# Designs tried in a protein design chat: VH-VL binders against o27280. Part 428

Target 1, 266 residues: o27280
Amino acid sequence: MDSMNVPEVLEIKRIVEESESVKTFIFSWDFRREVRPGQFVMVWDFRDEKPMSVSLIDPVRSEIGISIRRVGEFTDRVHGLSEGDLLGIRGPYGRGFELMGRDILLVGGGIGMAPLAALADEATARGMRVDALVAARTADELLFLDRLEAAGVNISTCTDDGSCGFKGFAHERLLTLEENHDMAAVCGPEPMMFQVMRILDERDVPAQLSLERYMKCAVGICGQCCLDDTGFRVCAEGPVFWSQELSRVREFGRYRRDPAGRRVPW

## First folded at step 17 (VH-VL)

Design C68 (framework fv_marstacimab)
Fold by OpenDDE, second read of step 17:
Structure C68 (fold): chain C 266 residues (1-266), chain A 118 residues (1-118), chain B 112 residues (1-112)
Amino acid sequence: as target 1 above (266 residues)
Amino acid sequence: EVQLLESGGGLVQPGGSLRLSCAASGFTFRDYAMNWVRQAPGKGLEWVSAISGRGGSTYYADSVKGRFTISRDNSKNTLYLQMNSLRAEDTAVYYCARKSNYGSFDYWGQGTMVTVSS
Amino acid sequence: QSVLTQPPSVSGAPGQRVTISCTGSSSNIGWGYSVHWYQQLPGTAPKLLIYYNTNRPSGVPDRFSGSKSGTSASLAITGLQAEDEADYYCQSYDYSLSGSKVFGGGTKLTVL
């Protein structure tokens, strides 16, 4: 098996507290191993392993960042770690985002902003115009705003409770925006992504969407992340998909598979 | 129409201080990062400082770090440059420039002259 | 000296084609950062001429064009006119200088 499939034990260099529930763990990275925005790594805490999106790619400092939301036992353990502690990292895996055109729209919800933040860095470095619609339930859950601003991203925020920016959901905010972009990148809750994709399709804006599914192997073997009817493996063919690809996926926006493989509605 | 108007330039002695202002109009000021660029007499353009739209991030050229402070008041659509410990080499026309969505400076003021001399 | 290198001067006759080079390094243009060009007429403020390597703002004639390859960029002016006599500056970004925006040294274009 490829050495890339063996977890490398890495020291946590820094921890950035993004919000009450989200931390970014920064690691030294050998960039001879290429990593693209939208790809994910498997994080191993020596007990369990979970896929996490790469949220920071810094070739200058030779670092990557992984943003993790505290949502369960695994993430609780990880959030208890300190700088200098060790984690296993293997990857990166999956298909990342592609950049095209001059103007890009990023639509992110909650932790979904993680891969988009990395994409924003690349896009702005290339000189692209980047507009980001950042959505969260509340103002306190909005992620990466300062980082995005520093990168030169034009930010629009929306919150469910109206505590910051537009009061409502991302797709509702999007409907108020008249300007089209050359492409869009979307990541967040799947119901959000579904609605956003619909709007973008109607506007003839090419869109890439990053899906979240239960991943076990990350290498397209176990099939735990297979999408119904298509056979798409989120870890191999994704997690980034074009809207045209997702249009073939019946379950998209409707249900997912839980760790036991059962259909679970969104 | 986008307009940028610099003010505050003048003659100052070495070691002195000066505060430049740039009044912006014709666009949503907070949505754009702003920059100061200077040009010494008969010389080329030199980037001095930048500030993000909301003011949360500031950047400085090494030549002015620790001496200059960029700030903005979005309620007044005004950009500032506080210049302390001025040196002769700081003598230049100082331009206010808006950063475009593509990272260029798409609009410039006419500049204000700063002369540091004994 | 300037991080981006430009020829100090170029000249051409009316109607001719002239090019101005902007040479950077792996920490700026070579890294993939976009290049922008500015025209500065005598006694005036700089004006954006080309943005994002190849794009012309409104009002800029199509006889101005930009290109980028590797660690360098180029501004081409076709059908040179007397009013084109000015200083031209390239601009980019350099990560090795604490994230500084950087200008070329400028090129004085003389129309013969």
Scores: ipSAE 0.006, ipTM 0.518, lowest interface PAE 9.5, mean pLDDT 92
Fold by ESMFold2-Fast, scan of step 17:
Structure C68 (fold): chain C 266 residues (1-266), chain A 118 residues (1-118), chain B 112 residues (1-112)
Amino acid sequence: as target 1 above (266 residues)
Amino acid sequence: EVQLLESGGGLVQPGGSLRLSCAASGFTFRDYAMNWVRQAPGKGLEWVSAISGRGGSTYYADSVKGRFTISRDNSKNTLYLQMNSLRAEDTAVYYCARKSNYGSFDYWGQGTMVTVSS
Amino acid sequence: QSVLTQPPSVSGAPGQRVTISCTGSSSNIGWGYSVHWYQQLPGTAPKLLIYYNTNRPSGVPDRFSGSKSGTSASLAITGLQAEDEADYYCQSYDYSLSGSKVFGGGTKLTVL
């Protein structure tokens, strides 16, 4: 990646309401600047800049989509924007997902489905069989089900409250899915990803996991995105890691770090 | 009912080669990862190799890397283990085993004996 | 050496209870990987006895039970019968061995 990239000011072409708390902002994109599933962009509202996953990559329409969950002041301001308004976008950044084999299992929790939705599109275009396990707290927080269904993806759902599909957590649902896969891709809360990773390790399925960690910058020059034990930097060497790389990280799935760098149990 | 039937074992000189086969029946073969596990006479179980359901990913124990190749033919419901550069330490009964969704080896074949001896 | 440690032998009389331990480390059982148990009768292939720490396959009597705590797991056999005389193996996953499936060294159960 070009570390000297400056934000390009783009017009919001279309906004899709994915749920009460998630919107996808769609922009015209020049695909001479390639974007791959698993990469992220920095979104600038002319006051603050935050990393956001790319959830739609459509070279035919010359569009990208960026899915944003409402969780704080920055995202509240962005959610208040309308079609025709402007945002700054720089990137893409980070390591994208790698595809191998004939079939793939996607396991996504909440907003973690955003990068996996883009990956589903690439995998189906490549001719892979795609199964998705989509997890959320409640039915109205399940994301991208219509997109996945339209793409021919085989969908399983689970919700903590049982309002849609399996009642329980993603890893509990995964144990009831009998089919093996050539690979998997996982994105969501770290405790979910930790449990899913161990099951996939034992099932002879190599998995790539995309980390949703606190990030300060996207150009690989910051130390705030480091993982314990291995020294991986999420924005430079990630956000996508193979399960073999993550298995030895003491913090993965056990602790997170707050903005001050303190360990906080999940 | 699930059945796994190994074949292809025998006596071979050090440095020689053998190809083991495992014929599977009674389940949708392509939906399961398959493994080879061996047991030297009077000794314990040792995992050897694994292959994912559609054949896109393979795994090997360090003791066999570069010498053994696992493969499968889902149209024939058959698992293979190509064993090259065989050593006396490879002498064992070789079992094929199915990997469950819980990560266990839920079904095993009867085993086929490989003896590497001069 | 095996990375999962089992006692080489245990013994009991008919009707008694025996426990077989499986001791691992932080890179396998201690990391949260599951433990499975296999029974091998003399001259036969191994058979799945307990999976995913505590679960029993169809056809396995409830005299067999599994547990897991910390870096270790245990197989308990109650109401011992002569037909239980066999080798027992625990199995888990170890991330430090290139993603290897690991077996314990095995325990020979003798019914007196």
Scores: ipSAE 0.842, ipTM 0.935, lowest interface PAE 0.8, mean pLDDT 88

Design C69 (framework fv_marstacimab)
Fold by ESMFold2-Fast, scan of step 17:
Structure C69 (fold): chain C 266 residues (1-266), chain A 118 residues (1-118), chain B 112 residues (1-112)
Amino acid sequence: as target 1 above (266 residues)
Amino acid sequence: EVQLLESGGGLVQPGGSLRLSCAASGFTFRDYAMHWVRQAPGKGLEWVSAISGRGGSTYYADSVKGRFTISRDNSKNTLYLQMNSLRAEDTAVYYCARKSNYGSFDYWGQGTMVTVSS
Amino acid sequence: QSVLTQPPSVSGAPGQRVTISCTGSSSNIGWGYSVHWYQQLPGTAPKLLIYYNTNRPSGVPDRFSGSKSGTSASLAITGLQAEDEADYYCQSYDYSLSGSKVFGGGTKLTVL
């Protein structure tokens, strides 16, 4: 348990360029420390440490992958690294997705497809039928389509600008998909997840949603990862929550908090 | 054309059991959630139970939880409702209904009457 | 136990406009869940009349329309016809209830 809280220095074995702004970093991993889709690790560049979702879990090759979007100073530095360079990894942390039933719908927006790609691999390996709705602002931000296709996933795409697939938002595309599912998993921008959750609620599809927030405390001691109405700490009790839990949180999908704690619309 | 046909209703004593069936045709049955909705004589509609397309997820109204069991056989295109420990207040027409991707009940059967009395 | 409130009855003459309200709360319509409307002619099963707030299934005349605002929804019937005499039910979803498909209490429309 305690050894998971000490960073292990690992060599970058392979880098996959997923898009202009997203790379997947692949490391050898000792699977005596189990990792599940939906869990995250802390990535340390020897200056700063940030949480990143696990996007590839491959026990056959003894590898994990971590997909990182370039959004600031830390991620810019990590994106500058090459195969053979070193990063510190500790974890995994958080609760992962649970699989139930015979089929699953994945709804991913942008980088939110990363943990869902790992889930798709596990669901397919278990013999589940997998449908994926992959959403992005533009065609070049659609992620993991080749990987999902290779796994036998039925893929629907949508882009806000109409550059690939359905023109519109994920929830608008979801309304045109007629198939029901035993469960769903959703990851992406919170406004997208809120709208998708309500539709899945109305379809009686139990959904798990992954909340990806910048965490200041990996073990949840500081409480800054709390959701307003529930007291859940994302790093301790998430990042994956059932829709029943999130439907009662007033902040989810509607507004965020600024550094002063004031509500700001998305 | 979509068709839903209920059967299995009848008269039963309080504490007794009945199993309702709904035969579906005209659509890919396994791709749709199926529901039971009931209506007591002269009263409004009350949702009873739901089952996902492949049967891995079920829901029940609080009034029937622990007494009723919803199930489906996708190879036979048939929905079931097993009703145990029946009470007088369970007396109603029971409708089989298909749930659309918009969350509406887009097709309904004709209903089957369940009467619970001494 | 009706969490969606409808008037028990409304009436109108042929050619008139009638409106049937469906009043909810913050845990259902007010949360953003959709509203669907069903027509039940005497002695028959309910039939979908309006889905997803404003949409009509094939075969439903444009005299029927739906709207939603705040915590409530409305069904409007223009050019009222004798054959419109029926019970009308709204339906939504409520996250505060287990198995949360909720129906309004129903409104009996009488065409005078």
Scores: ipSAE 0.774, ipTM 0.906, lowest interface PAE 1.1, mean pLDDT 88
Fold by OpenDDE, second read of step 17:
Structure C69 (fold): chain C 266 residues (1-266), chain A 118 residues (1-118), chain B 112 residues (1-112)
Amino acid sequence: as target 1 above (266 residues)
Amino acid sequence: EVQLLESGGGLVQPGGSLRLSCAASGFTFRDYAMHWVRQAPGKGLEWVSAISGRGGSTYYADSVKGRFTISRDNSKNTLYLQMNSLRAEDTAVYYCARKSNYGSFDYWGQGTMVTVSS
Amino acid sequence: QSVLTQPPSVSGAPGQRVTISCTGSSSNIGWGYSVHWYQQLPGTAPKLLIYYNTNRPSGVPDRFSGSKSGTSASLAITGLQAEDEADYYCQSYDYSLSGSKVFGGGTKLTVL
């Protein structure tokens, strides 16, 4: 049994309130265990276990951060925790983002900005130019703006209600941007990602997209996160996919499976 | 005003090589993907090749893959198409075209004629 | 052999309405990729006529319109004029062809 598959009980070192509904939990991390942007960990609160993207990778401080949005019972419990409390962490798992070229476009929606924030840190550290399109329903739901700005990221915002930046959806804002990038990384609501991907394809911009699915084992065994018609396991072959890979996935942007395995339309 | 001007076309024997150029002006060249599209005499339009704005990605039609190489020099605002192992079926007017933000070709050159004949 | 299928020719009298169809598949138009239309006058380079399914570039008369539904797109020309006699091409993207841009076979429009 790989030690990576056993949850390590870690103390919450610090909690950052990102928004009303999102907190980042910071843990001490032994970087002998490599972690890359786009990978996820399984978070165990001793009752349930959920996959969460890594949103902070800090080798200098020997820390990682996991950003969690409050959306249900599990996350309600986790959001009730304080610094010094314990969580089980196992991983990291999955395929992370690959960086290519000199200029990268990040397109993120809501909590989807979590893995992209980590990617932004890496990209800027490499001396890449990073442009980020950050989308949310409202201004108060925009995530990591200060962090991204501090890293030197060029930020464009869009909100559904127009409370900040462009009024509209991410794909609409994207259509107004004139610059082409060497590659793009996308994460957010799947309908958003679907629209964004098509635009990027049409613009000849290679894109990587991070999918969210229900995961149980995280090691490609249970099949809970299998994508229709391809057999791709989001936990093993993903969660980061190239656009060409996702083009083969029938369900992408169209439906997902709930915890019971039923098809649920977006 | 956006302008695209192709050059380098001419008569070449089968198996020969030719290098096309497209001089661009009137816009920030590096911000746009550029494409080659050809049209055989009396035939329709055929996509040939594409290159991303910064040159990091290239794409080829199956009909030219392995024989043609697309490149660009952003410092010179110039697009290139190196054509090797030319065939009779490569005979066409070759257009350079700018890819718009919407995925269309919003500007075209006037084309340069390439004739492959023995 | 074109990925997108167009009628080889259409004709109409001045003042009439004509439509040019562009039929694709689930890997291009049906997947949701945009359709663009080009007009090519005799002896000239193609010109963008409609972009992103329904939009007209500056200078294109409003008698030209584009639509898209399912796996097909259509170009409509109302108030047909003699100057509209040209070849028309639809264009889209197809993920199954290694990211290739794809054109229709072209339609010759004759004004009677």
Scores: ipSAE 0.860, ipTM 0.925, lowest interface PAE 0.6, mean pLDDT 95

Design C7 (framework fv_marstacimab)
Fold by OpenDDE, second read of step 17:
Structure C7 (fold): chain C 266 residues (1-266), chain A 118 residues (1-118), chain B 112 residues (1-112)
Amino acid sequence: as target 1 above (266 residues)
Amino acid sequence: EVQLLESGGGLVQPGGSLRLSCAASGFTFRDYSMSWVRQAPGKGLEWVSAISGRGGSTYYADSVKGRFTISRDNSKNTLYLQMNSLRAEDTAVYYCARKSNYGSFDYWGQGTMVTVSS
Amino acid sequence: QSVLTQPPSVSGAPGQRVTISCTGSSSNIGWGYSVHWYQQLPGTAPKLLIYYNTNRPSGVPDRFSGSKSGTSASLAITGLQAEDEADYYCQSYDYDLSGSKVFGGGTKLTVL
């Protein structure tokens, strides 16, 4: 049993530029180590380590993809890497998405589409109908559209500025849709997820939501990603949660904790 | 082989009620969303209602909302359409249709005729 | 009155190519929703002819083809045969109608 907690140094096999700020790094992967959509890995650039969702799972090519948005020093360094460069990867960790039924709705915002893209691949491979609501601030920030379309996903887009698709937020677009699904998977900004969850709950659509929290250990030990009042550890019990679970989480949609553990509002 | 068999159609007076059934076989019924689609005599197809595989989600056309109720019994592999407050314009052949993995209707029943007339 | 507009009728001689258009809008086909096509022979239930814009179910001859572009879709029939005389319907979804499934008005194809 190989230690899952030791980063494996992997060569970047390929880099896909998804947008101006998002790159997908492709690695060879031994699929004896199972990975599921919704799980995350810890990416180590030999200076710092950050959790990243798996956005591509390709058993045929024996590859995984990790999509990373350029948002800070760590990601700046990573975005400076080239094919052939090395990164440390440990994992996967956390609870991934579960697929149920035949009809699934994906609602993603920004980089939140990363795990959902992987889920879409699995769902379509299983013969499910997949509808995806892809949200972003602008058209240029919409992710994975071509990939999703190629997979047979029925795509709806919305942008804050109306540059593509519905002008408005994801939850506003969702409100215009009355067709229900067997389940939904949601990932994006937490305020978006909160609003989307409420709508889905009202419609009696089972929903899974992937939370983002600062994680350090990824193994449920340090408590950095612990959710208030529940004791849920995002890295262990999550990052994918059912809406019923999140309904018990007081901080969901209201605030988060920064790297120092301080409460910060959304 | 996938089979869908509608029943329950007939003549009913305006304001009356009727319950349609669709018996499904040849596939895992609970895994598929089902729909009712109707066709008035000499007219085109009109989507009426849909229900998710597990039955937790329902959807209706505006023309029937509040009057029709779609349901299913997965233990019996049967789809239902309870039609209340029937109107003359509800006169049609009602088809049971399976929603495919792509959102199309890949299998249809033979249809059952509903006639609303005084 | 249908959300998706089809010509009421088209005709062709045996062996010819005919095309049936399905014109939508930015709220359905133009939104990115897939288009499906159905064939309905006289006195029978509709049959799925094309799914997801271009795909043929098993048993559907390759002389039937579908395409989608912009806010419209098209069904093409090559090598027209007498047995192709039927009504054809396109189907999609519309978000202005709350994601309702919508059909075209139907096209009567006559083989001359």
Scores: ipSAE 0.016, ipTM 0.518, lowest interface PAE 7.9, mean pLDDT 92
Fold by ESMFold2-Fast, scan of step 17:
Structure C7 (fold): chain C 266 residues (1-266), chain A 118 residues (1-118), chain B 112 residues (1-112)
Amino acid sequence: as target 1 above (266 residues)
Amino acid sequence: EVQLLESGGGLVQPGGSLRLSCAASGFTFRDYSMSWVRQAPGKGLEWVSAISGRGGSTYYADSVKGRFTISRDNSKNTLYLQMNSLRAEDTAVYYCARKSNYGSFDYWGQGTMVTVSS
Amino acid sequence: QSVLTQPPSVSGAPGQRVTISCTGSSSNIGWGYSVHWYQQLPGTAPKLLIYYNTNRPSGVPDRFSGSKSGTSASLAITGLQAEDEADYYCQSYDYDLSGSKVFGGGTKLTVL
């Protein structure tokens, strides 16, 4: 991997509105710096920097995309930018997803579909069969459905309110899907991921899970990223972990970390 | 009608090898994870090995790891267990079982007896 | 021994209620993994009786019910009948063992 800690100032080439609260920012990228699905970059608006997963990897156009949900001051400012404006990008960082077998199940909640959309592109390009379970609170918050369909992905949806597809949570929908898979990749709210992981464990499906929301330090020098029991540093050794690694972490699915790294109940 | 039928059991000496087969019918075989579960005479159930629907992932109990190999042929609807370096402790009825989407063993074969003895 | 602990035997008279416990630990039932129950009549293969803690397969009478709380699960049989004589096994998943799928030691039910 490239060990670059200096941000490059890049022009926003194109902005795609994914939903009322989510935008994808597209940048030209030199693929001599390899980037893989599941990796993240640090986005710098010249005031603050935040980790963001790569949601589009397009070597043909020489472009990457970064999908950002509006959730606070930093993301509000970035959402206010236009095509032609500048952002600092450094990375990529972290371990990406590994693909194995002949088929894969993607389980994504909300913005967690972002890194999974990039993974879907790679899996379909490699000839794998891809099934995606896309979950959100409401139909308007389901992300990347058109992109997944265009890639040939078999899509199931669920919404908490029943406005699209199955009425209920991702893990409840997963239990009604009878087909087995060689592997799965999961990204979304931690309680969702914990419940999905246990079902996949019992179903003999090895799963990789992405813990993007707990990243503190992109270069792995910050101890606040450490998990209970195992000492894993999400930003250095993640954000992607196999389910067998996470099943032994007492905090996973029970506690979260606030921005200061403090343990807080879900 | 879901059916699972095991074959290949028998008497074998310690250190010997044996290959079990399980013929499946009545369902789309490739959509289900399959397992082998054994039961020693007069004892309880012990999970041995599992394989994902398309064969890309395999799992083994520590007691058999490195000695047993699970495989499947989805074109023939058949599950296999290759057993090497057999020990007296491997003596058991071996069941083929289908794993449901809920993680339960929802269908079982009739079992095939493996006896490891001098 | 078994990581999931069941009583070796339980008995009751026709029409009575019996319960069979399945006691686990923090690495299995306590971690939130599901519990399934199997009935094994003498000389036969096991048959699924209860899946995913509380659910009955088609054909299993409502006299059989399952529950799960904390690190333990229970199988309840009401209106006990002679044909209920069998061995009963609980089964879960354990992340801390070498083998991931774990069975209880089994409980022999006698209808007196």
Scores: ipSAE 0.806, ipTM 0.916, lowest interface PAE 0.9, mean pLDDT 88

